# Designs tried in a protein design chat: VH-VL binders against V-type ATP synthase subunit D (atpD). Part 33

Target 1, 210 residues: V-type ATP synthase subunit D (atpD), of Coprothermobacter proteolyticus (b5y8b7)
Amino acid sequence: MASTVSPNRMTLLALKRRYTISKRGLKLLKDKLEAMVKAFRDLYTEFDRERRYIEELMEAFVELLNQYESETSPAVRDRIRSMQLFQVEYELSTRMVFNIKVPFLDVSLKRMDIPDLYLQTGPAFYKALSVYEELLPHLLKLASLRNALHMMSVEIEKTRRRSNALEYNVVPELERTIKWVQQYLDEMERSQTVRIMKVKSMLEKERGNA
Below, E stands for the ipSAE of ESMFold2; O stands for the ipSAE of OpenDDE; V2 stands for 0.75 times the mean of E and O plus 0.25 times the DockQ between their complexes.

## First folded at step 20 (VH-VL; framework fv_anetumab)

Design f5 (from d6 with light chain N33D; at its last look DockQ between E and O 0.60; V2 from the best seeds 0.71)
Fold by OpenDDE, look of step 20:
Structure f5 (fold): chain C 210 residues (1-210), chain A 126 residues (1-126), chain B 111 residues (1-111)
Amino acid sequence: as target 1 above (210 residues)
Amino acid sequence: QVELVQSGAEVKKPGESLKISCKGSGYRFTSYWIGWVRQAPGKGLEWMGYIYPGDSNTRYSPSFQGQVTISADKSISTAYLQWSSLKASDTAMYYCARETYTIYKDAEATWYFDYWGQGTLVTVSS
Amino acid sequence: DIALTQPASVSGSPGQSITISCTGTSRDVGGYDYVNWYQQHPGKAPKLMIYEVSNRPSGVSNRFSGSKSGNTASLTISGLQAEDEADYYCSSYDSSLNAYVFGGGTKLTVL
């Protein structure tokens, strides 16, 4: 950059302005990055909590399914498989995660009233339904959280890259260039001063001889 | 360049209060969590808690909740661990450590301690 | 909650390769528990040797390596040297609890 700029006072001023702007920008990016990382961690905690809860539910669900299979006839299972067991209601919502808008799908399950089903199934079946009612909304929430985390991670990475570019490339380059231009101007000024002094001395000598 | 410097060894009596310090340098202090780890004589490492110096948000291990106070002064890049009333059982080496992180694009992340202070020995005896 | 179990001690002769195990109990289904390893010489602060199972920080000898199989993480030290005699701790972070867990530590003796 130093080799491409014209060393003059106007250039120096422009460079100093760019430097100031860059430094401010860097500070802002770093602040933003901190805020995002903190928010990310909080969200990640929520994500993991949700994941663990789902894991617990899944474990219970699997056990209940096994029990269901053991205590229910294949014919009844086939029947149940063909039945609509739930009415599903969906609601789309949005959640702001830091400065990112993340869509969430809220799901609610309503159990259908199925006549005589109680007579044909064991206790595991209804327990399984209950677990499933709890599980499905959380699974969807987990998916949304994951998506949010992904979006944040991308933004964090972008911000980091920008910050790094300013910190390690732009700002140092400006500093170097500013320094170079300043030195050049100082040298020029010195040179001019010397020239002026020489001229002055010459004039004085001429006057003295006159 | 990153360095955590802890305050010197302390010898105290039971019932006394104590505040030890951990000063970070070589990095942006507000950008990283600081954790405290206890090591009783001849024992292993035990995580006590951590603090985010940027806003002083603090989390404690259940074992240390209410037993100690973790704080920070970001203006001087220093984290603190303090006791209101020391016990003999508090005799241990206490380490502060910088918590770092890796965030992946696939929404995974990890946290670990990358730099440690030299430790502060606290001896509590009658 | 994460619990990490390490052998109390391991020993090896100079030049040998030794492995320290860290077995975790995680409830994470399909999750990858990241394990970190710290070295601690007597009277010294812990030093990060391996992070995220297998990554070495700058300045750490390539003699140190980490791996994981199942719920067991392993720290392998090849070409064992006298200076490697230290306590080694595995650690993991539970993001759901925002808590760190350390193994009980392994004393490595170089014979």
Scores: ipSAE 0.832, ipTM 0.938, lowest interface PAE 0.6, mean pLDDT 92
Fold by ESMFold2, look of step 20:
Structure f5 (fold): chain C 210 residues (1-210), chain A 126 residues (1-126), chain B 111 residues (1-111)
Amino acid sequence: as target 1 above (210 residues)
Amino acid sequence: QVELVQSGAEVKKPGESLKISCKGSGYRFTSYWIGWVRQAPGKGLEWMGYIYPGDSNTRYSPSFQGQVTISADKSISTAYLQWSSLKASDTAMYYCARETYTIYKDAEATWYFDYWGQGTLVTVSS
Amino acid sequence: DIALTQPASVSGSPGQSITISCTGTSRDVGGYDYVNWYQQHPGKAPKLMIYEVSNRPSGVSNRFSGSKSGNTASLTISGLQAEDEADYYCSSYDSSLNAYVFGGGTKLTVL
């Protein structure tokens, strides 16, 4: 840009104003990025705690399913697979993360009216039902948290790219251009001062020769 | 160009107070957590806590909660580690370190220390 | 409770490859926590050598590499040199606890 800029005082002032506005914009983007990353970290903590709890529940659930398979005949297992054991009810809600409104899916389960299968299945089946009833809402909450983190990560990257463009391209180019224009104008001032001194010297010689 | 410069070595007696400093330069100080790490003579590294200078949010390791105070003055880009009453067991090298992060689009993220101060040796002897 | 276990010492001859292990639980190494490696020469501050299990910061030699298998992370130093003699620490950040842990450290001796 320095090769296309006309070096005069009006141009210098315009460049300095643009520089000031760009520096203020860069500070705003860095403030925004700082706040977004901090909010992301807090949400990530919630996500990680939820994920670890679900992993514990899942390990318990898998063990109970293995026990269920050993306690229950294939014919009874096939009948159970054809049953609707739960009715799923859900409600969409929202949370604010920083300045981003993110959807959350709140889920509850209602057990359907099912014949008494206790003697055909043993206790592991009913324990597995209880774990599943807790597990599914937590899995869907985890999916909501993952989606929120993704939305945040996209906005963080956009903000980072804008901040980087200002910090490493726009602002440095303005600094170089301002420096070049300032140097040019300083040389013009020195040249003008020398010309004025030469004119004064010529005038003094003419007056002194009168 | 990121630099963390810590205050000089200290020799103290048990019961005395002490505040050591860590000055960050070459980066936006308020955008990064600063951690404090202890290393007793001949021993390994122990995380003590960290602070976010932007809002002074501070967290401590359970092993150090209530035993030290972590603070920051963002106007001079400086974090502090402070004891109200030193013990001989506080004899150690103390490092500050800048935390950074990597955030992936698959919702995974990690945090770690990328730049460390030179250390401040604190000697507490009776 | 989270903990990272390292061997107390390892040794190798110049030009050889050496591996330093860091073993934790599925929460800190095997699962969702990522391992970082720091090098510390005597009397000096730690230096980040590996982050995110296997990534190198700018200015770290390609002789240093990291990997993970199960609950064990590994730092491998190929082509050992005398300047590699130092203490090496693995570390992890546990987001669920908002806490860092360091391994006990491994002293590498170059014979």
Scores: ipSAE 0.667, ipTM 0.852, lowest interface PAE 1.2, mean pLDDT 86
ESMFold2 (binder alone), look of step 20: mean pLDDT 88; pTM 0.908

## First folded at step 21 (VH-VL; framework fv_anetumab)

Design i1 (from j3 with heavy chain K105P; at its last look DockQ between E and O 0.88; V2 from the best seeds 0.78)
Fold by OpenDDE, look of step 21:
Structure i1 (fold): chain C 210 residues (1-210), chain A 126 residues (1-126), chain B 111 residues (1-111)
Amino acid sequence: as target 1 above (210 residues)
Amino acid sequence: QVELVQSGAEVKKPGESLKISCKGSGYRFTSYWIGWVRQAPGKGLEWMGFIYPGDSNTRYSPSFQGQVTISADKSISTAYLQWSSLKASDTAMYYCARETYTIYPDAEATWYFDYWGQGTLVTVSS
Amino acid sequence: DIALTQPASVSGSPGQSITISCTGTSRDVGGYNYVNWYQQHPGKAPKLMIYEVSNRPSGVSNRFSGSKSGNTASLTISGLQAEDEADYYCSSYDSSLNAYVFGGGTKLTVL
């Protein structure tokens, strides 16, 4: 940049202005980044807690399914697979996560009363249903949280890139250029002063000889 | 370059109060958590807790909850670890460490300590 | 809660490769948690050697490598040198609990 700018006072002023603006911008970006990263971590904590909880439920669920398979004939299992076991209610909502609007799907399951099913299944079946009722909404929540984290991560990365560009490229370049222009101007002023002094000396000599 | 400088060694008696410090430099102090780690003589590392200097959000290990206080002064880029009443069992080396992070687009993230202070030896004896 | 188990000590001769293990549970090391490794020389502060199971920070020798299999993370030091004699700690962060856990440490002796 230093080689492409015209070294004059106006240029210097313009560069200094750009520098000030860039520095301010950098600060703002850093602040934003800090805030986002903090929010991200908080959300991640929630996400991970949800994930762990789901994992526990899944383990229990799998165990119950194994038991269910051992207690129930294949024919009955086939029949059950074709049945609607739950009435599903859902509601779409939104949650604001650090200025990001994230959609959430709230799902509730209501167990259907199925005649004679109890006579054909073991205890594991109903326990499994209960676990499933708890599990499914959390799975959906987890998905939403993941999505939110993803969105935030993208924004964080973008902000970081911008911040880095200002910090390590733009601002340093401006600093270098400003320094160069300033030095140039200082040198010019010195040169002019010397010239003026020489002229004065010459004039004085001429007057003395007259 | 990133550096954490801790206060000097302390010799105290049981029942006395103590506050040790950890000063960070070479980075934006408010943007990174500072953790404290205890190491009793001849023993392993024990995480005590950490603080976010930006807002002084603090979290403690259950083992150290109520036993110590972690604080920070962001104006001077310094984190603190303090005891209201020292015990002989508090004799240990105490390290501060900067926590860094990696955030991935697939919604994963990691946290770990990348820079450590030189440690502060605290000796509590009658 | 995360609990990390390390061998108390490991030894090797110069030039050899040694491995230090760090074993957790399926929900921690074997799950979503990453393992980090720290080196500590006597009287010195810990130094990060490996982060996120297998990544080396700048300035760390390529003789150090990390891996994970199942519930066990491993630190491998190839071409063992006298300077490698130190205590090594594995660590993991549990984001759900917002807590760090360290292994018990492994003393590496270079014979």
Scores: ipSAE 0.828, ipTM 0.935, lowest interface PAE 0.6, mean pLDDT 92
Fold by ESMFold2, look of step 21:
Structure i1 (fold): chain C 210 residues (1-210), chain A 126 residues (1-126), chain B 111 residues (1-111)
Amino acid sequence: as target 1 above (210 residues)
Amino acid sequence: QVELVQSGAEVKKPGESLKISCKGSGYRFTSYWIGWVRQAPGKGLEWMGFIYPGDSNTRYSPSFQGQVTISADKSISTAYLQWSSLKASDTAMYYCARETYTIYPDAEATWYFDYWGQGTLVTVSS
Amino acid sequence: DIALTQPASVSGSPGQSITISCTGTSRDVGGYNYVNWYQQHPGKAPKLMIYEVSNRPSGVSNRFSGSKSGNTASLTISGLQAEDEADYYCSSYDSSLNAYVFGGGTKLTVL
């Protein structure tokens, strides 16, 4: 606030130092933001490719499920619903995405020992199991990518807010305050010069009137 | 204010080389992709490619890959579109445009062009 | 392979509402791609009017609105004015391909 600043040379130097530090901080935040947005875009490309591939797999899976349900009696479908068809094996890992530690889940499926149901279900059941074995790992990868993008979006927004605060609030206020202090000091110097010249003129007049 | 200023109109003959420019001001030039868009006389807009001046990462439309070169000089905030050998079919208006983005908390994002240059008319005739 | 189809022309009288369509595929308009709209007056550069289907940039009149249904995005101009006479282009960015496409453009004539 200009009304809270004492206009003297020491204050001006302190303000100029804060201005220099703030400008350098702003550049560093913009560099960070730039790098984060680039990393986000690369990850978003990977996410979008996964999402589109999953769409293809899901379309195939739904078609196979429809065939399975049309080829399989309700009693057999009830029996299958009570079975554990897969064992899920997983590994939690961490990726570093532009200084952000992001968890990733790596998953695989192993079919359980189940009775041969081919004559009771037809081929669509087994084709659906095969598509599901591929689909689930991709879905979990997509979830990991979505989470990573979310974590990055939060950090990007925090960085953007800090950058905006420096650029549109802190730096302009320092510029205005520095300008005000400089104008004040310049005016004080001009006033002092006029006072000195007037005193000299008065002294010369007194000597002339000795 | 954000401004993209392109080089002036060009009249060339087939086989000649040409480099047109797009100077960005009023924003951090290295932080935004610059796209090039062609518009043949009386025709629609065609995306040619874009460049990220910060690291010179460049992508081309398949229709223009190998036909032009997109480059940038970040020290003077300028992007370029170059032909090594012009054809009569290269006669068109060429626009540069700044790409920007919106990133949403739900992990969705979009990219689009928010500021355009005034255009550079390139005429290639004998 | 992204392709966006627009009608070649559309017309309306001052004060009417006019809609310009942009039809793609389930991969683009009906899927994850976002449609943007640009206005181009004769001899002038394009201007962004709508991004992300329905969002307006600052300084664009609220007479311009966007929407999507199925594989078709729409730009609607309400309260049509003479200065709205221009070419309008839809566009989409596909992040999986890192590529843009523009529709063929629609000439709006104000009668």
Scores: ipSAE 0.670, ipTM 0.863, lowest interface PAE 1.2, mean pLDDT 87
ESMFold2 (binder alone), look of step 21: mean pLDDT 88; pTM 0.915

Design i2 (from f2 with light chain L97D; at its last look DockQ between E and O 0.84; V2 from the best seeds 0.00; counts 0 for: unsure alone 74.7 < 75)
Fold by ESMFold2, look of step 21:
Structure i2 (fold): chain C 210 residues (1-210), chain A 126 residues (1-126), chain B 111 residues (1-111)
Amino acid sequence: as target 1 above (210 residues)
Amino acid sequence: QVELVQSGAEVKKPGESLKISCKGSGYRFTSYWIGWVRQAPGKGLEWMGYIYPGDSNTRYSPSFQGQVTISADKSISTAYLQWSSLKASDTAMYYCARETYTIYPDAEATWYFDYWGQGTLVTVSS
Amino acid sequence: DIALTQPASVSGSPGQSITISCTGTSRDVGGYNYVNWYQQHPGKAPKLMIYEVSNRPSGVSNRFSGSKSGNTASLTISGLQAEDEADYYCSSYDSSDNAYVFGGGTKLTVL
């Protein structure tokens, strides 16, 4: 510690300035972390609600697919698999999540006309198309939300690491170094005082001869 | 280190008001939610609500909405649970607890209570 | 909607391993939420023993472990000791409702 830092008054003042800046930076990082975690929690609520809604839609969709397969011959099912049932329409947008620009896909489906299937399949097929038309946009929204949560989680962890480094390493080390330099300088001042007192004592002894 | 110290036991009559406290120390009080949990005699734990002392953002369990008030004074690192008119059925042990979290890169997160106060016994009887 | 079911009591002899179950629906245990475990000795405050299904806080004995299978979370105590006699609660935070749920509690008796 002593071998790392030259104990003089200029060094002490520089250390105290660095300490003040570091303490201010620590407060800023903690304030930022608080705001980020609150924003994350709100976004996670939205994500979890979307996930639960998708689960409901998936349960309905799977049941309708089972009904469709029991109502529709294998040959008709193969023909349907080769058809374009939907046209996908999308637009990219950006949301700001606590100063992070996160891309979002806004998606909708338009159903293609399939008039020659009315007598070849049962009602479950058309119900399944309706559920899928709702399901896919929600799935893509969920993916966008997951990506936003990931981007936020990385920034939160980075901010926490910086805060911890200041709080538990940088600030304590500065405190110890400042204390050591201060004690060293105080000891130098005491030594000078003792030397001055010794000189004054010698002068008083010599003056007594006069 | 981290401590949550609650106010002492209370004996009250039905219809009286009461405000009990939970003082947090050893951590940055404004950075963590504080929850309140009720335990009736011989019964299990019931979540009542939580507050974020940093901005006073508060959420209540539907079972307790309108029956209690949760508040905080961040200048003295203290959260409060308050009744305007106590009922005999409010006789219970009341705990405060600090909420913390784990956030994962895979879009998962969890919230849970890591430190609990010692409890405040509230007895409401005629 | 969300409910966590625990057995009312469980017992074991010193040195044995015991398991306490916490059963919910796929929505709260097998799906989107994590389960936490709290220990409560008579007259004392609860203490966090397990968070995020299987993690132990610093200072909690490695005799305590957690796991999940389907809709059931489990707390396992190995090398059972007299001091383990307590009530154990599972809990989960439901982010979609912003609410906590506790199980009914399980009284562990060490014979």
Scores: ipSAE 0.565, ipTM 0.819, lowest interface PAE 1.9, mean pLDDT 86
Fold by OpenDDE, look of step 21:
Structure i2 (fold): chain C 210 residues (1-210), chain A 126 residues (1-126), chain B 111 residues (1-111)
Amino acid sequence: as target 1 above (210 residues)
Amino acid sequence: QVELVQSGAEVKKPGESLKISCKGSGYRFTSYWIGWVRQAPGKGLEWMGYIYPGDSNTRYSPSFQGQVTISADKSISTAYLQWSSLKASDTAMYYCARETYTIYPDAEATWYFDYWGQGTLVTVSS
Amino acid sequence: DIALTQPASVSGSPGQSITISCTGTSRDVGGYNYVNWYQQHPGKAPKLMIYEVSNRPSGVSNRFSGSKSGNTASLTISGLQAEDEADYYCSSYDSSDNAYVFGGGTKLTVL
């Protein structure tokens, strides 16, 4: 940049202005980054807790499924597989995470009353249904949280890149250029002063000889 | 260069109060969490808690909850660990450490300590 | 809760390769949690040697490497040198509890 700018007072002022703006921008970006990272961590905690809870439910669910398979004939299992066991209600909601709007799908499961199944299934079946009723909404919540974290991560990365660009490229370049221009101007002023002094000396000599 | 400088060794009696410090430099102090780690003589590392200097949000290990107070002064880039009433069992080396992080686009993240203070030895004896 | 188990001590001769293990559970080391390794010389502060199982910070010798298999993370030091004699700690962060856990530490002796 130093080699491409015209070294004059106006240029210097413009560069200094750009520098000030860049510095301010950098600070704002850093502040934003901090806020986002903090929010991200909080959300991640929630995410991880949800993940752990789901993991526990899944373990229980798998165990119950194994028991269900052992207690129930293949024919009955096939029948059950073709049945609608739940009435599902959906509700779309939005949650604001930091400054990001995140969609959440809330699911409510209502067990269908299927009297014939009571005679054909063991206790594991109904327990599994209960676990599933709890599991599915949480899975969807987890998905939403993951999506939110993803969106935040992208924004964090973007902000970081911008911040880094200002901090390590733009600002230093401006500083270098400002320094260069300033030095140039200082040198020019010195040179002019010397010239003026020489002229004065010459004029004085001429007056002395007259 | 990132550096954490802790206050000097302390010799105290049981029942006395103490506040030790950890000053960070070479980075934006408010951008990173500071953790405290205890190491009793001849023993391993024990995480005590961490603080976010930006807003002083603090988290404690259950073992240290209510036993110590972690604080920070962002204006001077300093974190603190303090006791209201020391016990002989508090005799240990105390480290502050900068907590860094990696955030991944797939919604994963990690946290770990990348820079450590030199430690502050606290001796509590009658 | 995360609990990390390390051997109390490991020894090796100069030039040898040694491995320090850090064993957790399927929900921690074997799951989503990353393991970090710290080196501590006597009377000195811990130093990060490996982060996220296998990454080396700048300035750490390439003789140090990390890996994970199942519920066990491992720190391998190749070409063992006298200066490697130290205590080594594995650590993991539990995001759900916002807590750090350290292993019990392993004393490495260079014979």
Scores: ipSAE 0.844, ipTM 0.946, lowest interface PAE 0.6, mean pLDDT 92
ESMFold2 (binder alone), look of step 21: mean pLDDT 88; pTM 0.911

